Miniprotein binders against Protein EXORDIUM-like 6 (EXL6). Designs and how they scored, part 1

Every score and structure here is a prediction.

Target 1, 305 residues: Protein EXORDIUM-like 6 (EXL6), of Arabidopsis thaliana (Mouse-ear cress) (q9m8t8)
Amino acid sequence: REPPSQIPNGTLDLSLLWYGQFTPTQKERVHDFIESLNFDAKEGLDPKVSAWWKVVESYQERFEVKDIYRQKKSNRTVAPRIKVKVVRSYVDEKMKYGKELTMGNGEKLVETAIGNMSKVVPVVLLSAQVRAHGVGFCDGTCQHNALAKIKGQKEPRRYIMVSNPEVECPGECAWPFHTADKGPRGMTYQPASGEVGADALVIQLATGLADLATNPDLTKSLFKSETTPYNDDVKKNHESSSMYIVDPATKCTRVFGSGAFPGFTGRIRVDPITGGAFNSHGINHLKFLIPSIWDPKTKSCWTPM
Structure headers, positions and changes below count from the first letter of each chain, unless a header shows other numbers.
ipSAE, averaged over its two directions, is called F for ESMFold2-Fast, E for ESMFold2 and O for OpenDDE. V2 adds 0.75 times the mean of E and O to 0.25 times the DockQ between the complexes of E and O.
[cut] marks letters that were taken out.
The coordinates of atoms that the task and the answers printed are left out; those that the model quotes come from them. Centres of patches stay.

## First folded at step 3 (miniprotein; from A6b with R10Y E14I M37F)

Design b4
Fold by OpenDDE base, look of step 5:
Structure b4 (fold): chain B 305 residues (1-305), chain A 87 residues (1-87)
Amino acid sequence: as target 1 above (305 residues)
Amino acid sequence: SPEELKEEIYFLEIMIKYLEELVRWAEELGDPELIKFAERALEMLEKLIKELEEALKKGDPEKAKEKLEELKKRIEELRKKLEELKE
């Protein structure tokens, strides 16, 4: 069968687990950010969160479409879109497993987030009250995407876990809304939302989502169907190629604009009224600060600005 | 847009303040790395100022020009200080 001239669109159905107490602003900010990913309004200010997400989507093109192009010599390839939707939101304010999380408990949270849904991406959000050191946070990162073995399922499930660092390690994970603990103190800004935890959480979530969405495992889940021509061999070749990197957003940690260096975010925008830092616009003209993404073609971090 | 211009100017102001701090720290600590960062910041500032100037030529509110000139002066002062630190 001739490979399709177009890669089909995929969908990421997110199941959110809010572990701990979150402010309304934090919850709203996360939801607004997620909704902004696919908000391609022609009208509005640039740069856009959706443009950032298009870069994430372009990774799929690099892996699959390039080979199609080589085979069909078609000059017109359309990058697939990845629709992101919240399909479930569960709140555990009581924190069933306590404030001190272990790796084992973390896995249970992932299970909880999945519930009975077979085709969801679990996103576990840890509140500022949670001590997440036990799950590997506050040691250089406050987010990760990983595979978890779920009881009763044959295949491991990819999940995102993010932590609000505002209390436990703001100097590590809340920059530039808090002074950095390592290296130069760095430039600091106000969060656009008015809450450090909210904007920091979005940075972590954005990083996790980008890394997850660019992961080849997700590609299999999104595009592997009986009806879609997916060549596994092509994927293997791309995984080994210089064009593929793992966790492109994590690779560009603390880069928010062009010209970034330790202590400097790079070129971003600051709202003169609120002092809020941002580099992208989402739904309803909401301002977000989101991480950069590694571009394997240019071998640099792509920034919205 | 006028709003974008204001955002840009405000960012530049923050960046200049940070550069001033970097220069102070470099002076106090004698850390060559800080000097390098300061130099990079300065270079970027100069670039951004030029871009802003070009943008203003197309629709310049007078207030923006004045602010730009102020920023340029501050940058020049920082440049001089950095040069002194390299000696």
Scores: ipSAE 0.512, ipTM 0.802, lowest interface PAE 0.9, mean pLDDT 87
Fold by ESMFold2, look of step 3:
Structure b4 (fold): chain B 305 residues (1-305), chain A 87 residues (1-87)
Amino acid sequence: as target 1 above (305 residues)
Amino acid sequence: SPEELKEEIYFLEIMIKYLEELVRWAEELGDPELIKFAERALEMLEKLIKELEEALKKGDPEKAKEKLEELKKRIEELRKKLEELKE
């Protein structure tokens, strides 16, 4: 039979559960960000959200096998593409489990987001009405990328949970769009969308997606092969798995541009018309502020600018 | 691009205004933590303004050059004040 002409790409199918009430801006902002991950047009303004996503995809680099493709180059690496799609959305405006969540209720929301779909990543979005402390928010973490044991299934399921922090903990989880609660309080900025909650949700979702897509335990689930990631720094240690960084976007929390330090975003841009802060461009000339990603080759945070 | 330059210059202007206020407070309160923060932030702004000057040498609008020279003077004043406060 014919060998493949290229390495297979992966797909990340998201099932969203909107728990509580969200503004149209919040909903559209999340969808526009997700679509921007796949937007790889040569036109448009740089830096691009899709260029940021390519850094995430690079954790899945694969070595081209010379013998299979009869090529003279045997040291070339290529990163597969990971397409991100929203395949379903659930809405619970009435908040079935109330405004104060527990770990148990959080797991039930994950089950709801899965529904009867076997190959989705559930994403639970909690509105500003929700007190999410009971599920681990506002205590050193602003988004979840975790495993849940689902009743009736052998394998645990990976999920993302984000929470609009503008009421419960804006100083912890909405910086730089709100003054920080502790540590040096640097300059704050206007959110490019006009809503603190909308742009905070994007930062959280971006962090969760990057941490999820870089996790080596997901290689089998993301791709139809057993091929492990490869990068240049892993050659030095002979142990490929020991060189992988868990949660590389969370490791770069509050770093948004080159030269960042606690209380200072680093180099970013500000739109003089709207006052909105950003470091990347998505679809329809939209502007986003997105987190950085740890780069194990440089041992530093890769910043959009 | 001209739009990109305006966005970077505006970020620079906003940060300069913030640091000018922060240095004023640091002088009044004598807070060494505020002084250290201002120094680190100013170093990044000094690098940014040099990069923008290089971009403008190749025929960019004279108004952008004038604005950048104004901001450069404000950065120099901030640097001088910070060195005085460190003793």
Scores: ipSAE 0.580, ipTM 0.836, lowest interface PAE 1.4, mean pLDDT 81
Fold by OpenDDE base, look of step 4:
Structure b4 (fold): chain B 305 residues (1-305), chain A 87 residues (1-87)
Amino acid sequence: as target 1 above (305 residues)
Amino acid sequence: SPEELKEEIYFLEIMIKYLEELVRWAEELGDPELIKFAERALEMLEKLIKELEEALKKGDPEKAKEKLEELKKRIEELRKKLEELKE
């Protein structure tokens, strides 16, 4: 069968688990950010969160889609779009597994986030009151995407877990809204939302989403059609390619604008009224500070600014 | 836009303050790495100021021009201090 002339768009259906107590601002900020990913309004201020997400989408073309569809002499390689939607939101304010999380409990949270939904991406958000050291946070990172074996499922499920670092390790994971605890103290700004935890959480979520969406495993899940020859060999070849980089957003941690170096965010914008730092605009002209993404072609971090 | 201009000026002010701190820390701690960071920051500032000046030539922002001149003076002072630290 002839490969389809057009690459179908993919959809990431997110199932959110809010573990612990979150402020309204934190919840709103996360939702607003997610909605901003696919908000391609012609009218608005640049740079845009959606433009950032388009760079994430472009990875699909580079590593998976290009090889699959290059067989068709179409001069116009259109990168597939990845629509992101929240399809479920579950709140556990009582913290069923306590404040001190273990790796085992972390897996259970992922299971809870999945529930009975077979096609969702579980996103586990840990509140500031949670001690997330047991799941590997506050040791160089406050977010990760990984595969979890889910009971009753043959294939492992990819998940995102993020932590609000504002209490446990703000100096490690809340820069530039808090002074860094390692290396140079760095420039510090106010969060655009007014809450350190909210904006820090968005940075972590953005990093996790970008890393997940650029993972070849996701492409298989998003674009699996009866007609698309997903050869497992293609994945292996891409992983061995010098052009393939795992976790491109994590690689560009603490880079928020052009010219960044240790202690300096790079060129960003600051709201003179609030002192809030941002480098992109989302829905309703909301201001966000989002991480950069590694560009393997230029061997540099791509920034909105 | 006028708003974007204000944002940029404010960012520059913050960056200058940070550079001042870097210079102070470099002086106090004698850390050559801090001097390097200060130099990079200064270079970036100069670049951004130049870009802003070019942008302003296309518009009539009198207040912005005044602020820009103030920032330039502060940068020059910092440059002098950095040169002294290298000696």
Scores: ipSAE 0.527, ipTM 0.803, lowest interface PAE 0.9, mean pLDDT 87
Fold by ESMFold2, look of step 4:
Structure b4 (fold): chain B 305 residues (1-305), chain A 87 residues (1-87)
Amino acid sequence: as target 1 above (305 residues)
Amino acid sequence: SPEELKEEIYFLEIMIKYLEELVRWAEELGDPELIKFAERALEMLEKLIKELEEALKKGDPEKAKEKLEELKKRIEELRKKLEELKE
């Protein structure tokens, strides 16, 4: 049998846990953003959320991935698509583990989001009612892409956790929609959705998804098949100048457009009718402000604008 | 497109209004860090206005051209003020 000439397309299956109470705008905004990742229409305004996601997908063309999956040199390759799909949603408005999260309770939320599913990425979304400082929020980190040990499992599970920061730490985690706690006095903007928490959640989720989807630990689970197995020996037998960049979207924190510097978003757009700030377009003419992604080839942040 | 140009011009206008107020506060407070921040932001806005001028030559929308000339003059006034404050 002939090996494939390129990496097959994959799916990133998300299991969402909505912990606490969320407004309809917050829930809809997150779902619309996720759907916008898959929206690859020719029509519509640029920049597109899906074009941003293609930059994330292009990390699968890194030297290490090409060598691992291609047993023979191919004539032409294109980056594989990663379809992002919400396969399950859990809602816990009553907050079984309380409003004050600890590391242990945080891991139990991840277990709840996983349920019985072996091939999902749990995404825990914490409402504004929740105090998540105990799990590392508001200390320079506004979202998690991390590992949790799960009882009954030998391997730790990768998870994303995001928190609506509008009550606990808006100056740390809701900029540019709220004045920053530290640093130069920077410009603030209105959220395109009309809600600080909704658009902050999208920035956090986008950052976590980009960091997760560019992580080579997930490449094997996304793309390995019976006919094109992941070659685990590459790490032992191959030195490469192309290095994995840890969390490339987090590395570009607070960069939203070209020319950004501390306190200034860089080049973005503002809708003169709604006043909302954005740098990308999704489904249904929706406008989103999404993060930038570190590009190791240019040694700079790739920006939507 | 015309819609995209309006959105970029509006971003420019909002940022100029912000910098005009920031420079007033920098003068009243004597805060050199606010002056430094305004200088860096103004450099980006000067680059953006040049890019929009080139786009308008190809597009021929006279109303957008008039608005951009107004904003260009406000940027020049900000540059002059910032130079005075650095002394």
Scores: ipSAE 0.511, ipTM 0.814, lowest interface PAE 1.9, mean pLDDT 81

## First folded at step 4 (miniprotein; from r3 with A18K A42E L82E L94K)

Design r4
Fold by ESMFold2, look of step 5:
Parts: C-alpha cells; sequence; structure tokens
Structure r4 (fold): chain B 305 residues (1-305), chain A 116 residues (1-116)
C-alpha cells in the first residue's frame, strides 16, 4: 500500500483510577483540563491549553514520524494531532491497599487501572490521605511517568501516577500554591480552582501526559491504525535519535512562564476577580496553571507566556 | 496594561508584608531569622526586574518609568540593609527598613493613580 501523504491523527486513551476520597472540584478540574487539551477553537482566549498541547504534539516531527509511516523525506507535513480521551474511570474510595503504598501495591493499582483493556494508558490518582513515599513521591518526585511490570505480560506498561500533595508534602509538590520547603521561598499564589489539591493535580497530570506523549517508544501506539502503513524496523533505529529528550516537562519543573528562576514561577497571570494564578485558558472560560516543556531547539523551557 | 499594574501591586504589597516581618525579627533580637528573610526580598527584586522587562515589551513609557524607579529604589535599600546586618548594626537596619516601608507606601499610592 502507498504511504499516506498526511499522518493520521492519533489517540491517547486514558483509564483513570481514583484511589481514595476526592472532592467534586478535584474530579471536575482534572476532567476539564483533559477536555481542554482537545479544545482547539479559534474563538477562545489565549494562551490556550490546546496551544500548549500542540507543543507536545510537535515532538512527533522530531522523532521523524515520516520514516515510521514510510513517507518520503521530501514531504512537508504538519505534526499530527493527539486526541486525549478518558475511556474508563474507576473509583476506589475504600482504598483496597490502604493509605500507605509500596512499590508492589503501586503496580497493582496500575494493573487495576488497565483492567482488561489492551490499549490504554493507566492513570492512578491518589487522594490527599494516601502516603505515597513508598512509591517515590515527596522525595524529589511529584508525579510519575514510568513503567510497571504487569503479571502475565512480558513487556512493561507505561503509566502515569499523580498524588494530591495537600497533606503529605505541600511544600515540595504544591508550589507555587504553598511555600516551598527547600530552596528559595519565592512568592506564592492562589489556585485558580480555589483548591490547592485540585490545581496541584492538574500540574502533575499535565507534566505526566506531556512526558508520556513525547516518548518515542509510544509513537507507534499513538498513531497506529489498521489502515496506516508503518515501518516496524524504525523502532530499533529510533533509540539512536538525537531528537529524544527524556521527560521534557519534568525537565522544566517549577517553570511556569518566561524568565523563571529558583523561587520565581516566571511570568504568569492573576485573575483580578478570583485572585487565582494561571497561564492558560481551557474550556468554559476556565483558567489553568500548567508546566513548561523543554524545547531542544532553543535549549530552554517553552512556556505558555 | 491593567494586568501589569496588578502584578506590580502584588509585588509591592509582598515587600510591605516582608518588611514588617523583618522589623519584628529584629525587635526579637534574632538576626539569623532576619538574614534568612532578606533572601526573599532578593528574589522579589529579581521578579520586579522581570516586570520591568514586561513593561518594556508592552511599550508603556509611564509604567516603564515607574517600574524602573521602584526597582532602583528598593534594590539600593536592600543592598544597604544587607551591609547593615553584616556589620551587626541593628539600629541602622531598622532605619533602613523604615525607609523601605515608606518607599513602598509611596510607590503603591503612585501605582493607584496610574490605574486611571
Amino acid sequence: as target 1 above (305 residues)
Amino acid sequence: STELIEQLRRVLEEFARKIDELLEALEKGDPEEAIEEIYFLEIMIKYLAELVRWAKELGDPELIKFAERALEMLAKLIKELEEALKKGDREQAKEILDRMAEAVRQLLEILDRLKE
């Protein structure tokens, strides 16, 4: 079959596991952020969450997707779009594995989020009362984009795990909505949703999604369709690509705007009515504070403003 | 821009709060606490410098002049404060903090008139 002249748009299907008790604001905020990634209308206010997501999508040009889909090198194409959908949502309010997680229990939560679905990205959201030190949170890490071994599968599965840091480590993982525990203490801001935990979860999820969607190992699964030809052998050569940047959103931790330095977010906005900090607009006039993404061309963090 | 004016106000109000905290720390006789708090003021000066850059990008000459004046005044006073604290001259440090508080108050009044 002749390769397509345009690479088709991809999908990122998420399976959410809500582990523990969450407020309605926390759940709504996460869902509204995810929907905002897909909202590419021209009439909304700028900067847009979807414009930020386009930077993530542009990484596919750096992975030379033309080779993956057997396109001629002479073709000029735009980066394909990645639609993000929540295809399953599980709530475990009773916390089957208790409030203190271990690596083993963490992997079982990932298995639970996968269920019997073969093509999803599991996203585990931990409530504020969950002690997640045993899976690596609150010691330099505020979200995971990682691999887990799944019983009965020979290849590990990539997952995202986020944790509401409001109780366990707000000074490490809720900045700038809480004073930092380490480093310069800088100026703090109010969360646009009115809840520290809700907006901290959005920052963590945005970071994890950006790191996941820019990973070249996932390019095939994001864009594979039954009718699209592609070159499976590029996977082995793919590991030598000079375009790969490991976890480009995590590389920009605590950078939310241009001019950032330790203790200062960079340029962000403050809503004059609510007092909430933001750097992007989503659906329904919602305002979000989202992380920056490393740009290898400029060797700096790309920021919404 | 009305948003830049609001950010300038937030910075100046944060300076005022921190100046009061430093005065209280000096009255308690805890100079190590006071020195730790001055690091916060240095971060705020860097933030104010970024707001000056923003004003220049917007091309608002009145806001540029205001922001540059605020930056110059406060940065100079913070430098004097650091030197007074290193010498252990607590009376000079308190005088400098009083001057900083008055400067911030006057800057906030000017900024309120710029909203017009």
Scores: ipSAE 0.048, ipTM 0.479, lowest interface PAE 4.8, mean pLDDT 82
Fold by OpenDDE base, look of step 6:
Structure r4 (fold): chain B 305 residues (1-305), chain A 116 residues (1-116)
Amino acid sequence: as target 1 above (305 residues)
Amino acid sequence: STELIEQLRRVLEEFARKIDELLEALEKGDPEEAIEEIYFLEIMIKYLAELVRWAKELGDPELIKFAERALEMLAKLIKELEEALKKGDREQAKEILDRMAEAVRQLLEILDRLKE
């Protein structure tokens, strides 16, 4: 069989679990952000959220087999696209497992998010009323991607869990919309959405999503098809490439623009009307502040601005 | 105090870089880039104002004096720069940027002495 001319595009089907009470603005902001990832409208304002996502997609190049491209006399490698869609949204306003989460309860939330769907990426969003210290949050981070063992499944499932830090630890996870608790106090800005919790939540989600999407384990799952030109053995060899790091968004935490340093976001924009800080545009010209991503090619944090 | 001094240093260094970039933009005749750089400088001034506030909270009179001076000088020069650009006087804008560059150099020198 002739190797495919292009690496097939992958799809991330997200199943969202909203644990606790969220404002309409928070929910809308998350949905708008996710829709912005693949929104490549030519007429849109720069910089774009989609450009940021393209950097995430570029991590897939680590699995490109030079031999496949050599056979086709093409010197141009095109990174596959990763389409992101929300396929399920479940709301638990009653918080079945209480507001104080344990690690065990966290795993149950992941199970709930998966439900009966075998191919979804579960995303657990914790509201501001939830105390998430028990799952490892408010200790330098308010998001993580990890593997969970799911009952009845042989292979662990990768999930994203994010928390709204607005109440529990804004000084740790809501900068630059809140003063930092550790290190330099830093400059603070207004959130573009008007809600600290909404924009802070998006930063956490963006970080978690980028880290998940660049993870080699996920890549294997995304491109696992009979038509994939990549043998499992070849994939293993590329995983050892020192050029690509794990959790590239986490590595570039609190970097939002060029020239960033502790206490300063770097080059960002402020809306003259709302005072909201942003560094990218999404759907319908919505303004977002999103984190930087480690670029393995330049060995630096890539920023939208 | 050490962290504040470091942030003051970094912001001033960033000012120097942006001044150079703005000069280049003006020389190339790219007004859009020039506007973007000015906007960034304005944001940096706001940050410097926050550093002044921090200095006051720490209660270090020398750092307060330094930070206030830096803020006053740079804010004034940026205002002059904006006025020159609004009038379309590129030569005057370049002159002002040169003055800004010199001011930043002087401030960095002073800051180095304070650290010792």
Scores: ipSAE 0.296, ipTM 0.666, lowest interface PAE 1.7, mean pLDDT 87

## First folded at step 5 (miniprotein)

Design p7b
Fold by ESMFold2, look of step 6:
Formats: structure tokens, sequence, C-alpha cells
Structure p7b (fold): chain B 305 residues (1-305), chain A 86 residues (1-86)
């Protein structure tokens, strides 16, 4: 069989569901972060959010995209780009299921985020008013990158759920913008947006997106279509020499720069004018603090700086 | 760029200030865990300042002067931490 001439770019369509009340800054921050993933200008300050996203995209060539397209003989590797788009924003300010979520009602929110769209990744964002312990937050987990069984569908759907932690568990899930509730108290910093919740949401969403986009099953879904020249049998042995790691951003929780350890973010930057802490640059000269990503080659966290 | 260097120098400065306060606390309390934390953080700051000095060999005289000030403060912190470990 002859290999295809080019690996196509992928598109990751997000359907956002905003559950509860969010400030304009929180909404803008999330949208600006997502847009920054696609912003690949050669000018501007480093490190870039898009450079971080390119590391995430590079996992495709490390894990299986070359094997899907059978380009193993190439000595030049160019990771395909994944464009991230928000295709829907649904707002439930009145909180249909109340402030106390259960696993079942959480899954109903995922179904609502999917709505009438068959090819989206639902992202459920829970406001600070929501008590999300019933769906697993604030008990060692600050975001969900998980599967939900959707009524009327044979395959479960992968989703991301994040929670604004500034009220319920800021010490667990908003560090370094709030003192840690476990381990060394260490130094804290100001959020670059001016709002703890806005920047904490970005950290959690970035973690979920990186974990989702590096998942081999999602990679196959993004690049498998009836237009690809070759398809793998699901039950056949899928050959790959690449290293595999589950949830590489979650594996680097609380690592924001080189040299990080409990209570210390590692090497980052602080804006001398605003006092905001960050490790990356996005659109409109915005500055973000985003998580690190486990690198299986070095067996350590790849840090933005 | 000069702007990126200012942001890194400012991070270094605020971390040094934090460690100076932490070391004062550690001395007053005799808390060995605070000393260990400060030492680990200081190791990273010592590496960072060396990288910034290399980046600024022919750079802005004002930034170079600032780094020399911060280097002296880091050296004082190192000496103090070694005294407290004994």
Amino acid sequence: as target 1 above (305 residues)
Amino acid sequence: SPEELKEEIYFLEIMIKYLEELVREAEELGDPELIKFAERALEMLEKLIKELEEALKKGDPEAKEKLEELKKRIEELRKKLEELKE
C-alpha cells in the first residue's frame, strides 16, 4: 500500500456550557486562551501559548499519527496542527440542576453541551457557586477529562469538565493564586487577569485540553475519516514504537516552570506593571499561566520556560 | 528581548525578597523545614541568575547593575542558610 502525501490538519470543535454565573473576565479569559492556541505569529514575546500547543500536537507524531497514515519511513517529522474552535457557547445562569451537582446531573450537563451536534467535544464549566464534590472535584481532582455514556449513542463521549475553584477548593485547585491547603505553603502570585477564578479556569482547561488532545483514541478520531487512504482494524495489533503516557498535563500538576517542587512553581515570569504571574504569551499581548506537559523522551515535565 | 529579560529579572527580585523574609522566619523559629524549602528555591534562583548574566554580557548597563545587586543578595542568602543548617 502507498502512503498518503500529507497528514491533514485536524479541527477540535468545542461546545462550551457555562453552568452558573461567571464574570465577563472569566468568560473572556477562557475564550482568549483558546484563541491563543491557534495564534502562531512569529513576532511577539516568547514563550507563546501556541508553542505550548505545538508540544501537545507533537504527541500525535510520537504516538500514532504517522502509523495511521503509514509514513514510518520519513526522517522529517512535521506534527499536524490541531485548530481549536468554540462552535457553541450555552449559558445556564439559573442552574437548572441547582448548586449541588450529582454525577447523573453532571452527565446531563454534558448531554446539553453536545446538544444537536454530533462531532464536538463538550466542555462544561462550573461557576464558583456550584458545589461540585458530587461530580468528583476538590478531592484530588481539579478538572475532568473523562467519558460519559450518552443516551442514544453506542460509543461514550469524551468531555472536559472544569470548575472555578475560588470558593470551594482554592487551596487545592487555584494554586499558585491561593495558598496551598496541603504541603508547603510556598509563595503565591497574583493572577495575570486580575481574577483568581479566571486564571484558575485557564489552568484547568489547558490541562484538560492537553490530556484530551494527546489521547491516542482522540488522535485516531481526529484523523480517521472515510477520506483517509487506510484504516486499521480495531482488533488487530496496532504497531507503534512511540512512548505512551496517560494524561500528560495532569501528570505535571502544579509544575509551571523548570525546577518546580511542592510549594514552588519553578521558573516563571512576573509582569512588572501588573504584578501578574505567567509563563506564556497569547493574543493581544495577554499573559497566561499554563501547566507543563510530561515528556516521555526525557521522563520529566516539559515546561513553558 | 529586553522586555522578556525585565520580566525574568522581576521574578528573580520578588523571589529573593520572599526568600529573605522566609529565612528571617526560619531563623526566628528554628524551623528546619523552612530552611530546606528556602535552600531548594535558592538553588533554582542561583541557576537563573547565571543564565541572565550570560544573556546580558553586552546588554543594558541598568539591567546588568540590577543583576549584580540581586547576585549579592543571593550570596548573602546562601551564607545565611549555611549558617542556619549548622
Scores: ipSAE 0.693, ipTM 0.888, lowest interface PAE 0.9, mean pLDDT 82
Fold by OpenDDE base, look of step 5:
Structure p7b (fold): chain B 305 residues (1-305), chain A 86 residues (1-86)
Amino acid sequence: as target 1 above (305 residues)
Amino acid sequence: SPEELKEEIYFLEIMIKYLEELVREAEELGDPELIKFAERALEMLEKLIKELEEALKKGDPEAKEKLEELKKRIEELRKKLEELKE
């Protein structure tokens, strides 16, 4: 069967687990950001969060379709869309496993986030009260996407775990809303939301989502159907290809605009009223600062600005 | 838009303040890496100011005045940075 001219749209159904106490602003900010990913309103200000997400979506095209295009000289290929929705939100304010998480406990949180839902992407959010060093945070990053083996399931499940770094390691993971621990005295801004933890959390979540959504494993799960021919052979060849990298958002950590260098975010915007830094607009004209994404074609970090 | 211009101008101002600090640190520490960063920042600032000048040709007089002020600050930074390279 001829490969489809268009890759079918996928959906990411997120199951959120809020582990610890979160402020209303933090929760709202996360939800607003997620809703902004697919908000393509023409009337919105540029740059847009949705445009950023389109770049994430474009990875699928680059990976799956471009080779087909090159080989078959087929006409216009359209990148698939990835619709992101929150389908579940669970709050554990009591922190069942305590404030100090181990890797084992982390996995249990993932299980909790999944519950009985077979197709959801679990997102575990750790509050500022949580000590997340035990799960690998505050050592370079405060987010990761990974595979967890879930009890009763044959296949491991991809999950995102993010931490609010506001208390534990703000200098590492809350830049540019906090002074950086390493490098030159970095440029610092106010968070657009008014809360460091909220905006920092969004940066981590954005990074995790982008990395997850561009992961070949997810691509298979999202676009492989009984009715849609998926060429598994293409996947093997592309992992080694210069045209695709793993975790493109992580690769562009601390780059928020063009011209970024250590201590400087790059070209971004600042709200003159609030002092809040941002590089994109979401729903209801909300301002967000989101990470850049590696572009393998240009071999540079793509920024909204 | 006028709003976007204000956002850009404010960013420019913040960046200038950052550069001022960076230049001071570079002077105090004598760190060549900091000097390089300062140079990059300065180049960006100069580019931004040109873009803003063009955008403001028919714009708000207040914004123009602010931009002129910022331009003076950038010039001072340039001079200081040049002195550090000597």
Scores: ipSAE 0.589, ipTM 0.845, lowest interface PAE 0.8, mean pLDDT 88

